# Designs tried in a protein design chat: VHH binders against UPF0284 protein YN1551_0030. Part 30

Target 1, 347 residues: UPF0284 protein YN1551_0030, of Saccharolobus islandicus (c3nj62)
Amino acid sequence: MIKEYYGAETFILNKDFAYILVIGTTDVSLIPGLTIAGATPELTHFTPAADAEYVLLGKCKSINTIPVSPTGIPTPALLTRASLSFINPLKIVVNAGSRILPKIPYIDLQGEPGKDIRKQALSMEKVNNIMENSIKLGEELSNEYELIMIGESIPAGTTTAMATLLALGYDAMDKVSSASPDNPKELKRKVVEEALRNLPTDSLQRLAKVSDPVLLGVAGTSLGFKGKILLAGGTQMTAAAAIINEFDKNKLKDITIGTTKWIVEDKFADMLSLAKQVGVKVLASMLDLSISAYEGIRAYEKGYVKEGVGAGGSAIMALVRGVSNNTLVRKIDELYSELVGSNNLHI
Below, E stands for the ipSAE of ESMFold2; O stands for the ipSAE of OpenDDE; V2 stands for 0.75 times the mean of E and O plus 0.25 times the DockQ between their complexes.

## First folded at step 11 (VHH; framework vhh_7z1x_3)

Design w04 (from v07 with G106A; at its last look DockQ between E and O 0.79; V2 from the best seeds 0.00; counts 0 for: pae E 4.5 > 2)
Fold by ESMFold2, look of step 11:
Structure w04 (fold): chain B 347 residues (1-347), chain A 122 residues (1-122)
Amino acid sequence: as target 1 above (347 residues)
Amino acid sequence: QVQLVETGGGLVQPGGSLRLSCTASGFTFSDYAMNWVRQAPGKGLEWLSGISYSGGSTYYADSVKGRFTISRDNAKNTLYLQMNSLQPDDTAVYFCARETYWRDTAKPFDYWGQGTQVTVSS
């Protein structure tokens, strides 16, 4: 039910852990697209707050329902909540720079929302705040945990991940995933090519120009933490691992990416090539959603969404503890049915 | 190359009916949820209806619920909108649209047809 790549092992995961969800927004998500009633780019800025609220509370406060497509395909936060319900770890929400603040307790890294990477994503002041505060968080967690799992929620985060990997010298053009089955690459390519013009020579200054607050928060927390780390995500977590490797060459020994099968099997991307270049181990959840009663859940098998909010990593954590595929899908269907029962499936 | 082509628009009297079709090519139609959206003169886009990739689930805006019916025939790569009890306020250009997941892009729909005009008047 779990595939291992590049020497990853599951035996280290059967430990007490904290789940860290790092949220933020970037104005890259606002680069020109269609606007229709109830589906404007500005509404995507609510997604990180809504995801965090749902994972912690089982409902959202920032929007009337959960983030969901017009045809009922839900946020991966639903998958994460289902998986974590069998473990009940400490859940910590970390605000790295979100335009919309969640209506729940969170740790604030004193960052800012990312701006357009074609100019300058973050000020150096805010980059320093994120790094200092996230490293401190990681150090503090080391007193309580030997293992942490870190997830992310940031719209357009695969575009900033590609820019980050390229700015650090990795062969990443066209290798990141998307939530769409056919991976629309042309806009990503144009935005990233422009962002890479006139890069500073200093690594942290490069990241300030083209990265995002969430990647920095994930990387800083990892740099500060003394134990084992499961980076729960897809292509964006290869970018986080690349940042970590830039600032501590020996840190990746303690780091594994935990992702979904839909990420590693995506023929329109190449997450495993990115992980190999960076030198980071990978575990993939082979969770099979085809047995779900709900078409909105089965859509994941068609390549919608693929990953986010720690869905793959949380499934891995449940699977290593003996939770079966059938049991996970029944819980996922239970949570999804609560949305249908409320008669509220629009975003 | 993804193409979506709407047909079936035209002039109808109030209370009348039309059936719109959208023929898809250049992608595996049965892998995608599909939607209808309209744009009335001088107004923004209005989402009307969506249908899951298999056709098993359908969704409607309050403004058209009970009057419009979305359907699809995956063997023919065709999306349909049956519009009944049409009123002058339904006058618009009607587009079929292929759904994306908005989390990773600024666009809720990645490909659109050119649209078909529906005019409701005496």
Scores: ipSAE 0.259, ipTM 0.715, lowest interface PAE 4.5, mean pLDDT 88
Fold by OpenDDE, look of step 11:
Structure w04 (fold): chain B 347 residues (1-347), chain A 122 residues (1-122)
Amino acid sequence: as target 1 above (347 residues)
Amino acid sequence: QVQLVETGGGLVQPGGSLRLSCTASGFTFSDYAMNWVRQAPGKGLEWLSGISYSGGSTYYADSVKGRFTISRDNAKNTLYLQMNSLQPDDTAVYFCARETYWRDTAKPFDYWGQGTQVTVSS
């Protein structure tokens, strides 16, 4: 139920681990145009907080309901929570720069929300804060764990990921994933092309210009951690891996990306090619949601959402521990039904 | 190229009925959830109804529940909206919209038709 790429078959997953969710926002999420009544781009500022809250509490506090599309497609946090429920690892929320702070315990990297990458995403001061503090966090985690899994929650993070990869010299144009069946490539391209104008020569300054706080937080945490790391995500985690590689050329040997089949099979992206360029191994969960009782869940098989909040990595962790696909889907359905039953769906 | 074309709008008396159609092209229609939204004069966009990719699940706004019925024919790449018991406040431009996920795009929909005018008046 897991596919291996680029030598990932040797990656050890059967250890106690901590789940680290790095959250933040980027104003790139505000670039899209007109929305319908009740749905504004600013609502994306709540997404990271809501995702974190749901993973820890099973409910949201920052918003009234869990984000769900008009036809009932839920956040990937639902999948994450379902998968992790079979393991119950230590879960730590790390705020790298969220405009909305989650109403749960969290570690603060003393960063800031990312700004429009067409101008300047982050100040150097805040970049340094994020990197220094996340490195320290990674070091501390090493005192207790040999394995960690890192997830992310940042809307529009695929756009900043593409900008980051390109800024670091990788061939990433039009190759990053999307949470939609269709990838808004034209919009991303325009934004990123503008962002890449007049790049500084220094790598850290490049990142300050075009990256986001979450990528930096993920990278810093990874750099500090002495054990094995599963980066739970798709092209965003590939970008994080690229950042890691920029600072430590030997670090990726201890890092594997855990993602979903929907990411690796995406016709509108090329995550595996990006991973190969970066030199990072990939595991993909073959979680089959087609057997779900709910259309909103089965929509994942049609290309909706694909990844987020460590969904792919979490599924991998459950599967390698003997949880069957059917059992996992039943749990997902259970959690989903609770949302529907409690009218916790909102558009 | 993705294209959505609405038809079926017109003038109708209060209490009357209309059936809107939306013909899709340029993408695999059966892979996408579809929605109807409208914009009345001087008002913002209002979501009315959504239907899953297979047509197995339907969703309605309270404002149209019991009066409007959404359906689709994937073999014909067509979305429908049956509108019954129409009222003057239903007067608006009606759009079909393809659903996306806002975590990445910050929008629930990524493609729209040009809209069709519905006018309810005595």
Scores: ipSAE 0.411, ipTM 0.751, lowest interface PAE 1.4, mean pLDDT 91
ESMFold2 (binder alone), look of step 11: mean pLDDT 89; pTM 0.900

Design w05 (from v07 with K107L; at its last look DockQ between E and O 0.61; V2 from the best seeds 0.00; counts 0 for: pae E 2.2 > 2)
Fold by OpenDDE, look of step 11:
Order: sequence, then structure tokens, then C-alpha cells
Structure w05 (fold): chain B 347 residues (1-347), chain A 122 residues (1-122)
Amino acid sequence: as target 1 above (347 residues)
Amino acid sequence: QVQLVETGGGLVQPGGSLRLSCTASGFTFSDYAMNWVRQAPGKGLEWLSGISYSGGSTYYADSVKGRFTISRDNAKNTLYLQMNSLQPDDTAVYFCARETYWRDTGLPFDYWGQGTQVTVSS
């Protein structure tokens, strides 16, 4: 139920681990600028907080309901919570720069929300804060754990990931994933092309210009952690791996990306090629949601969402511990039914 | 390229009915959830109804529940909205919209049609 790429066969997954969710926002999510009743781009500011709250509490506090699409497609946090329910690891929320702060315990990296990458995403001061503090966090986690799994929640993070990869010299144009069956490549390309104009020569300054706080938080945490790291995500985590590689050329030997089949099989992206360029190993869960009782869940098989909040990595962790596909889907359906039954769906 | 074209709008008396159609092209229609939204004069966009990719699940705003029915024919790449018991407050431009997830674009919809005018007046 897990596919391995580029030597990931030897990655150890059967140890106790901590789940680290890095949250933040980027104003890139606001670029389309279209408003509809009940669904505004500004709602993306709440998404990271809501995702974190749901993973920890099973409910949201920052918003009234769990984020879902108009036709009931839920946040990948649902998948994450379902998978982690079989393991119950330590869960730590890390705020790298969220406009809306989660109403739960969290670690603050003293960063800031990412701004429009067409101008300047982050100040150097805040970049330094994120990196220094996340590195320290990674070091501290090393005192207790030999394995950590890091997830992310940041809307429009695939766009900043593309910009980040390109800024670091990788061939990433039109290769990052999308939460839609079709990838809005044209919009992303235009934004990224403008963002890449007049790049500074220094790598950190480049990241300050075109990256986001979550990528930096993930990278810093990874750089500080001395054990094995499962980066739970797709092309965003590939970008994080690229950042890590920029600072430590030997670090990726201890890092593997855990993702979903929807990411690696996406015909409108090329995550595996990006991973190969970066030099990072990949594991993909072959979770089959087609047997779900709910259309909103089965929509994942059509290419909706694909990843987020560590869903792929979480599924991998459950599957390697003997949880069957059917059992996992039953749990997903159970959690989903609770949301629907309580009318706790946010559109 | 993705294209959505709404048709079926017009002038109707209160209590009357209309059936809107949206013809899709440039993408695999059967892979996408589809929605109807409207914009009344001087008001913002309002979500009305959504339908899953297969048509197996339908969703409605309270404002139109019991009056409007959404459906689709994937073989014809067409989305429908049957509107019954129309009232003056239903006067608006009606749009079909392809659903996406905001983690990618920040919006629940990524493509829209040009819209079709519906006017309910005596």
C-alpha cells in the first residue's frame, strides 16, 4: 500500500514519532481577488488555524465549521486526524506566520505572515527569526525523538513552493501540484514569473523575497533535528527539501517525503521529477478512497485536494503499522459523518 | 482552454419557471463538481447550488431549497438548473462555476461562465 522512490525502501517508519504541523499564511492566496457569498479569499487566513485546531481537538474554534468545499470536499486535515487516531502521537502545532492564530497551544517561531511574492514575501528579520527558532525547535525535539513527521497548512503554498524552487535554481516551472483536478498553471506561472524578477544573489535573500513562512519553518525544524524526518506533503515539501539542501548538502540522507498517490500520479504536475532534482527520497501512500460512502471523500480520487496537513505521511504511518485501507476509510467516513451530522461544514 | 457557457435566462413572471443550462468544454467535465451562483443588482455573489462530479450528491442554499434543482449530464458536458416558483428577488445574473479547493487558489471556484440574465417581473 506504499510505493517507494529513489531509495526510500530503507527509511524507518516503525518508531515512535512526533507530528509537527507548521502553519502559516501567504497573501498569494488573495491574488485572484474574487468574492462570493460565504466563500471569500480572506477565509484562507483561517484555514491553517482551523486545520490545526481540528487535528488536535476534532473541532474548530477559529471558525464555526471545518473547511469544506461547496459540495462537501473536506480539508485534508480530516484524513490526517483519521490516520493519526490509530497511533496517537505527540502533536505539536508550530506557527511560522499565520494571520489568524489557532485557539490551541502552539509554538511561535516569531515569524510573520507571508506577503505577495511579486514584491517581498518576508523581511530578513522575520526570516532569521523563523530559521533560528525552528532550528532550535528541531534540536530540542532531538532530545526525545529519533523520528518526526512534519506537515504543513498554508493556502496557495504550491505557488510559493514553485517560486522557491525556481529561485534556488531548480527546473520547477509548471511542475508543482494543485488542489484541483486541473492545475491552474497559467495563474501560477504569471505570479511566479513576476516574483522572480530582480532576484538578489544571496540565497537567504531570495527566500525572503519569494518563499513563505511555512517552508522556512519546515526547513529550519528539519535542519535542527538530528534524527530521521518524514516530510509529509507533496511539492511543497519538495521545496522545503530544496531549502534544506541549500543550507546542508548532507541533510537529505535523513529525510524522506511522505505523500499520496494523487500527488505522484498527477498528470498535471511532476513531483517525482522535482524530488529527483532535489535529491530527496519519496514514499507514496496508495490509500484508496473510492470505497468511501461519501462523494466529498471520493472526490479526492478525482484529483481534489491531493495533499495537506500531513495527510499522505499520516496515512503511511498508519498503513505501515498494519491499519488496512478499509479500516482507514471507515475511520475517515466516521469522522466525516460526524461533521455532516452536526452541520459542521464550512463553505 | 476551459469554457463555460450559460443559457436559458430571460424574463418570467412571478411564480414562473426557467431552466438554465451550462455547457462545458476544454476539460474532463465528469471529474469536476459544478455549482450555480448568482449576482443580483447591487449585491455580491451568492452561492445557490452544487453537484458532485457524478451527480450523486446535490447541495442547496436555504434561499433556493425546494424551488431549484441542480442536475448534470456528463455525456453532454452540461449542467442544469431548474428554477421553479421564481420571485422578483431571484432577479440576477446566473453563473455556472467549476469547483476547486482553496488550498490552491484561495477560491472555491476557478472558472466561470459569462452568465445569463434572469429577470422576474410582473
Scores: ipSAE 0.653, ipTM 0.861, lowest interface PAE 0.9, mean pLDDT 92
Fold by ESMFold2, look of step 11:
Structure w05 (fold): chain B 347 residues (1-347), chain A 122 residues (1-122)
Amino acid sequence: as target 1 above (347 residues)
Amino acid sequence: QVQLVETGGGLVQPGGSLRLSCTASGFTFSDYAMNWVRQAPGKGLEWLSGISYSGGSTYYADSVKGRFTISRDNAKNTLYLQMNSLQPDDTAVYFCARETYWRDTGLPFDYWGQGTQVTVSS
């Protein structure tokens, strides 16, 4: 049910932990060619707030429903909530720089929404705020926890992750995942190539130019935390691990990426190659959604939605505690049926 | 290359029926959820209907529910929209659209057809 790569071990995961969800937005999601004609991509700015609200409350306040495709494929936040319902860990929402703030308590890193990476994603002032405040958060969490799990929600975050990895010197061109079964590599490549023009030499300045607030918040929290860390995500978490390695190479021994099978089995990306280059261990949930009663959930098996909001890591945490695949799917179906039966699935 | 081609539009009288087709090529059609969207004169885009990759689940906007029926034939790589009880305010260009993961790119659809004109007039 869990595959191990590069020496990853599951025994460290059966401890009390806090779940840290880092949210933010980037204007990369608004770049022409990353939208369809006539769509209003600004509406995706609600997704991180809605994901955070759903994970914490079981309902959204920022939108009427949950983030969902027109044909009922739900946000991975639904998978995360289902998995965590068997554990009920402390859940902390961290705002690294979201345009739309969630209507729940959160820790604010005093960052900003990421701007267009082809110009300048973040000011150095805001980068310093994010790093300093997230490191302090990690240090404070160390007083109560030996283990944390960190998830992310940021639309278009795979493009900024590719730019981040390349800016730090990793061979990452066309190796990050997309939710599309036919990875749209050419568009991402053009945006990233423009972003990499004339990079500064200082690594933190490079990150300010081409990264995003969520990657910085994830990395800073990890740098400050003095225990074991499960980075719950996909290829974006290889970028976070790369940032961590840039500033503390001894830290990676305490870090494992926990992801989904749809990430590691993506035939058009190479997440495992990126993890190997960075030197970070990987666990993959082999959760099988094909037995779900709902096509919107079974669609995950087609690779439509590969990861997000800590779905893979959350499933791993439930599986190591003995929760069966059947039990997880029954809970996922239960949560999904509540949404179908009580409200409109479209935003 | 992904290609979507709508056909079946035309002029129809109020109360009439029309069946639109969308022929897909350049991708594995049965792996994708598909949708119909329209644009009326002087208005923005309106989502009408969606269908799961298998055809087992269908979804409709309130404005067309009960009058329009979406279907697909995966063996023929074709998406359909049966439109009944047509009224003048159904006049629009109708597009088929391939669904994609909105959270990765912010896009609900990644490919569109050229559209087919439907005109409902006496």
Scores: ipSAE 0.448, ipTM 0.788, lowest interface PAE 2.2, mean pLDDT 87
ESMFold2 (binder alone), look of step 11: mean pLDDT 86; pTM 0.869

Design w06 (from v07 with T28K; at its last look DockQ between E and O 0.69; V2 from the best seeds 0.00; counts 0 for: pae E 2.1 > 2)
Fold by ESMFold2, look of step 11:
Structure w06 (fold): chain B 347 residues (1-347), chain A 122 residues (1-122)
Amino acid sequence: as target 1 above (347 residues)
Amino acid sequence: QVQLVETGGGLVQPGGSLRLSCTASGFKFSDYAMNWVRQAPGKGLEWLSGISYSGGSTYYADSVKGRFTISRDNAKNTLYLQMNSLQPDDTAVYFCARETYWRDTGKPFDYWGQGTQVTVSS
């Protein structure tokens, strides 16, 4: 039910852990003025706050339902909550730079929302704040945990991930994933090519120009943490691993990416090539959603969404503890049915 | 090249009916949820209806429930909108749109047709 790549092992995962969800926004993700009945025009900026709220509370406060497509395809936060319900780890929300703040407790890294990477994503002051505060968080977590799992919620994070990997010298053009079954590569290429013009020579300054607050927060927390780390995400986590490798080459031995089958099997991307170049181990959840009663859930099998909010890593954590695929899907369907039964499937 | 081409628009009197078609090419149509959106003169875009990739689930805005029916024929790569009981405020350009998940680009729809004009007048 779990595929292993590049020497990844599951035995380190069957111990107590904290789940760290790092959230942020970037102007790369702005929605043009489209009005959709049952959805707000601000879905992009609300998504990280709503995801964090849903994972912690089982409902959102920032929006009336959950982030969901017009045809009922839900945020991966639903998958994460279902998986974590069998484990009940400590859950910590970390604000690296979100325009919309979640209405729940969170740790603030004193960052800022990412700006347009074609100009300058973050000020050096805010980059330093994120790195210093996230490293301190990782060090503090080391006092209580030997294992943490780190997830992300940031719309357009695959575009900034590609820019980050390229700015650090990796062969990443056209290799990042998409939340759609097809991959809109030409738009991503154009944005990233413009962002990469006139890069500074210093690596931290390059990251300030083209990265995002969430990648920095994930990387800094990892750099500070003394134990084993499951980076729960898709191709964005290869970018986080690349940042970690840039600042501590010995750290990757303690790091594994936990992702979904839809990421590793995506023929329009190349997760495994990116992980190999960076030198990071990968585990993939083989969770099969085809048996779900709901078409909105089964759409994941068509390549919608693929990953986010720690969905793959959370499924891996449940699977290593003996939770079956059938049990996970029944819980996912239960959570989804609560939305259908309340007519809250649209915003 | 992804293409979406709407047909079937035209002039109709109040109370009349029209059926719009949207022919898709350049992608695997059966993998995508599809939607209809309209834009009345001088107004913003209004989502009307959505249909799951298989056609098994349909969704409607309150403004069109009971009057409009979305359907699809995956063998013909075609999306349909049957519009009944048309009124003057249904006058708009009607677009079919391919659904994405907005996390990548911030846009819920990545490809649109050119639109087809529907005019409801006395």
Scores: ipSAE 0.570, ipTM 0.853, lowest interface PAE 2.1, mean pLDDT 89
Fold by OpenDDE, look of step 11:
Structure w06 (fold): chain B 347 residues (1-347), chain A 122 residues (1-122)
Amino acid sequence: as target 1 above (347 residues)
Amino acid sequence: QVQLVETGGGLVQPGGSLRLSCTASGFKFSDYAMNWVRQAPGKGLEWLSGISYSGGSTYYADSVKGRFTISRDNAKNTLYLQMNSLQPDDTAVYFCARETYWRDTGKPFDYWGQGTQVTVSS
């Protein structure tokens, strides 16, 4: 139920681990588009907080309901919570730069929300804060754990990931994933092309210009952590791996990306090629949601959402511990049914 | 190239019925949830109804529940909206929209048709 790429078959997953969710926002998510009443781009500011709250509490506090599409397609946090329920690891929420703060305990990296990458995403001061504090966090985690799994929640993070990869010299144009069955590449391309104009020569300054706080938080945490690291995500985590590699060329030997089959099988992206360029190993969960009782869940098989909040990595962690696909789907359905019963799924 | 083309709009008397169609091209229609949205004069966009990729699940706004029925024919790449018991307040431009996920783009829909005018008047 797990597929290995680039030598990931040797990666040790059967250890106690901590789940680290790095959250933040980027104003790239606010770039204008056609919206409907009640669904403004500003709502994305709540998504990271809501995701974090749901993972820890099973409910949201920052908003009235868990994020869902008009036809009931839920946030990947649902998958994450379901998978982690079989393991119950230590869960730590890390705020790298969220405009909306979660109403739960969290660690603050003293960062800031990312701004439009076409101008300047982050100040150097805040970049330094994020990196220094996340490195320290990683070091501290090393005192208790030999393995950590890091997830992310940041809307429009695939766009900043693409910009980050390109800024670091990788061939990443039009290769990052999307939360849609097909990939709205044109808008991303335009934004990223503009962002890449007049790049500084210094790597850290480049990141300050075109990256986001979450990628930096993930990278810093990883750099500080002395044990094995499962980066739970797709092309965003590939970008994080690229950042890590920029600072420590030997670090990726201890890092593997844990993602979903929907990411690696995506015809409109090329995550595996990106991973290969970066030099990071990949594990993909073959979680099959087609047997779910709910079409909102089965929509994942059609290419909706694909990843987020550490869904792929979480599934991998459960599967390697003997949890069957059917058992996972039953749990997902259970949690979804509770959501449907208590929340309005419509915009 | 993704295209959505709405048809079936027109002038109708109060209490009358219309059936809107939306023909899709340029993508695998059966993989996408589809929605109907409208915009009345001087008002914002209003979500009306959504249908899952298979057509097995349908969703409605309270404003149209019991009066409107969404359906689809994936073999014909067509989305439908049966509108019954139409009222003057239903006067608007009606759009079909392909559903996306805001986690990536910040938007619930990524492609729209040009819209079709529905006018309910005596």
Scores: ipSAE 0.590, ipTM 0.837, lowest interface PAE 1.1, mean pLDDT 92
ESMFold2 (binder alone), look of step 11: mean pLDDT 88; pTM 0.889

Design w07 (from v07 with G56S S57T; at its last look DockQ between E and O 0.72; V2 from the best seeds 0.61)
Fold by ESMFold2, look of step 11:
Structure w07 (fold): chain B 347 residues (1-347), chain A 122 residues (1-122)
Amino acid sequence: as target 1 above (347 residues)
Amino acid sequence: QVQLVETGGGLVQPGGSLRLSCTASGFTFSDYAMNWVRQAPGKGLEWLSGISYSGSTTYYADSVKGRFTISRDNAKNTLYLQMNSLQPDDTAVYFCARETYWRDTGKPFDYWGQGTQVTVSS
């Protein structure tokens, strides 16, 4: 049910842990698209707040429903909540720089939303705030936990991840994933190529130019934490690992990426190449959603969404504790049926 | 190259029916959820209906529920919209659209057809 790459180990995961969800937005997610009445339930900048609220409360406060596609494909936050319901870890929401603040308690890193990476993503002041405050958070968590799991919610985060990896010298062009079954690469490539013009030589200045607040928050929390870390996400977490490696090469021995099979098996990306280049271990949940009663859930098997909000890592944590695939899917279907049965699945 | 081509539009009297088709090429049609969107004169885009990748679940905007039926034939790479009880305010250009997940680009649909004109008039 769990596939191991590059020496990853599952036995370290059967410990008490805190789930850290780092949220933010970037203006990269606002690169122009058509507004379509009835099909775009929320602007993309609401998604991180809504995901955080759903994971913690089982409902959203920032929007009327949960983020869902016109044909009922739900946010991965639904998968995360289902998996974590069998464990009930402490859940901490961390605002690295979101345009819309969630209506729940959160730790604020004093960052800002990422701007257009073709110009300048973040000011150095805000980069320093994010790094200093997230490192402090990681240090404080070390007093209570030997293990943390860190997830992310940031629309367009694979574009900034590709820019980040390239800016740090990795062979990452066209290797990040997409939330679509195919991986349409033209827009990402165009934006990233422009962003990489005239990079400064200093690594932190490069990150200020082309990265995003969530990658910095994930990396800083990891740098500060003394125990074992499961980075719960897809190709974006290889970028986080690259940032960590840039500032502390010895840290990666304590870090594993926990992701989904849809990420590692994606023929239109190359998660494993990125992880190998960075030197980070990978675990993949082999959770099989084909047995779900709902086609909106089964769409993940077609390559829709693939990962986010810690879905893969959360599934791994449940599987390690003996929760079966059938039990996980039954819980996922239960949560999804609440949306359909209450007419919450708005289109 | 991904391509979507709508056909079946035309002039129809109020209360009449039309069946739109959208032929897909350049991608694995059965892997994608598909949708119909329209644009009435002087108005913005309005989502009408969506259908899952297998065709087993369908979704409708309130404005067309009960009158329009979405379907697909994955063997023929074709999406359909059966429109009944048409009224003058259904006059619009009708587009088929391939569903993506908006988190990458902010767009719910990544490829569109050219559209087919439907005109409902006496």
Scores: ipSAE 0.621, ipTM 0.859, lowest interface PAE 1.6, mean pLDDT 90
Fold by OpenDDE, look of step 11:
Structure w07 (fold): chain B 347 residues (1-347), chain A 122 residues (1-122)
Amino acid sequence: as target 1 above (347 residues)
Amino acid sequence: QVQLVETGGGLVQPGGSLRLSCTASGFTFSDYAMNWVRQAPGKGLEWLSGISYSGSTTYYADSVKGRFTISRDNAKNTLYLQMNSLQPDDTAVYFCARETYWRDTGKPFDYWGQGTQVTVSS
């Protein structure tokens, strides 16, 4: 139920671990488009907080309901919560720069929300804060854990990931994933092309210009942590790995990306090629949601959402511990049914 | 290239019925949830109805529930909206829209048709 790439088969997953969810926002998510009443781009500011709250509490506090599409497609946080329910690891929410703060306990990296990468995403001061504090966090986690799993929640993070990878010299144009079956690449390309104009020569300054607080938080935490790291995500975590590699060329030997089959099988992206370029190993959960009782869940098989909030990594962690696909899907369905019964699924 | 084309709009008397169609091209229609939205004069866009990729599950706004029926024929790449018991307040431009997940873009829909005018008047 897990597929290995680039030597990931040797990665040790059967250890106690902590789940670290790094949250933040980027104003790239606010780039204009056609919206309907009640569905403004600003709603994305609540997504990281809501995701974090749901993972920890099973409900949202910052918004009235968990994020769901008009036809009932839920946030990947649902999958994450379901998978982690079989393990119940320590869960730590890390705020790298969220415009909306979650109404739960969290660690603050003293960052800031990312701004439009076509201008300047982050100040150098805040970049330094994020990196220094996240490195320290990683170091502290090393005192208790030999393994950590890091997830992310940041809308439009695939766009900043692409910009980050390109800024660091990787061939990443049009290769990052999306939350849609058909990846809308044109807008991302335009934004990123503009963002890459007049890049500074210094790597950290480049990251300050075109990256986001979450990628930096993930990278810093990883750099500080002395044990094994499962980066739970797709192309965003690939970008994080690239950042890590920029600062420590030997660090990736202790890092593996845990993602979903929907990411690695995505014909409109090329995550595996990116991973290969970066030099990071990949594990993919072959979780089959086609057997779900709910079409909102089965929509994942059609290419909706694909990843987020550490869904792929969480599934991997459950599966390697003996949880069957059927059992996991039943749990997902259970949680979904509770959502449908208590929440409005419409935006 | 993704394209959505709405047809079937027109003038109808109160209490009348219309059937709208939306023909899709440029993508695998059966992989996508589809939706109907409308915009009345001087008002914002209003979501009306959504249908899953397979057509097995449908969703409705309270404003149209019981009167409107959404359906699809994936073999024909066509989305439908049967509108019954039409009222003057239903006067609007009606759009079909392809659903996306808002985590990525902050938008529930990524492609729209040009719309078809529905006018309900005596």
Scores: ipSAE 0.518, ipTM 0.807, lowest interface PAE 1.2, mean pLDDT 92
ESMFold2 (binder alone), look of step 11: mean pLDDT 87; pTM 0.884

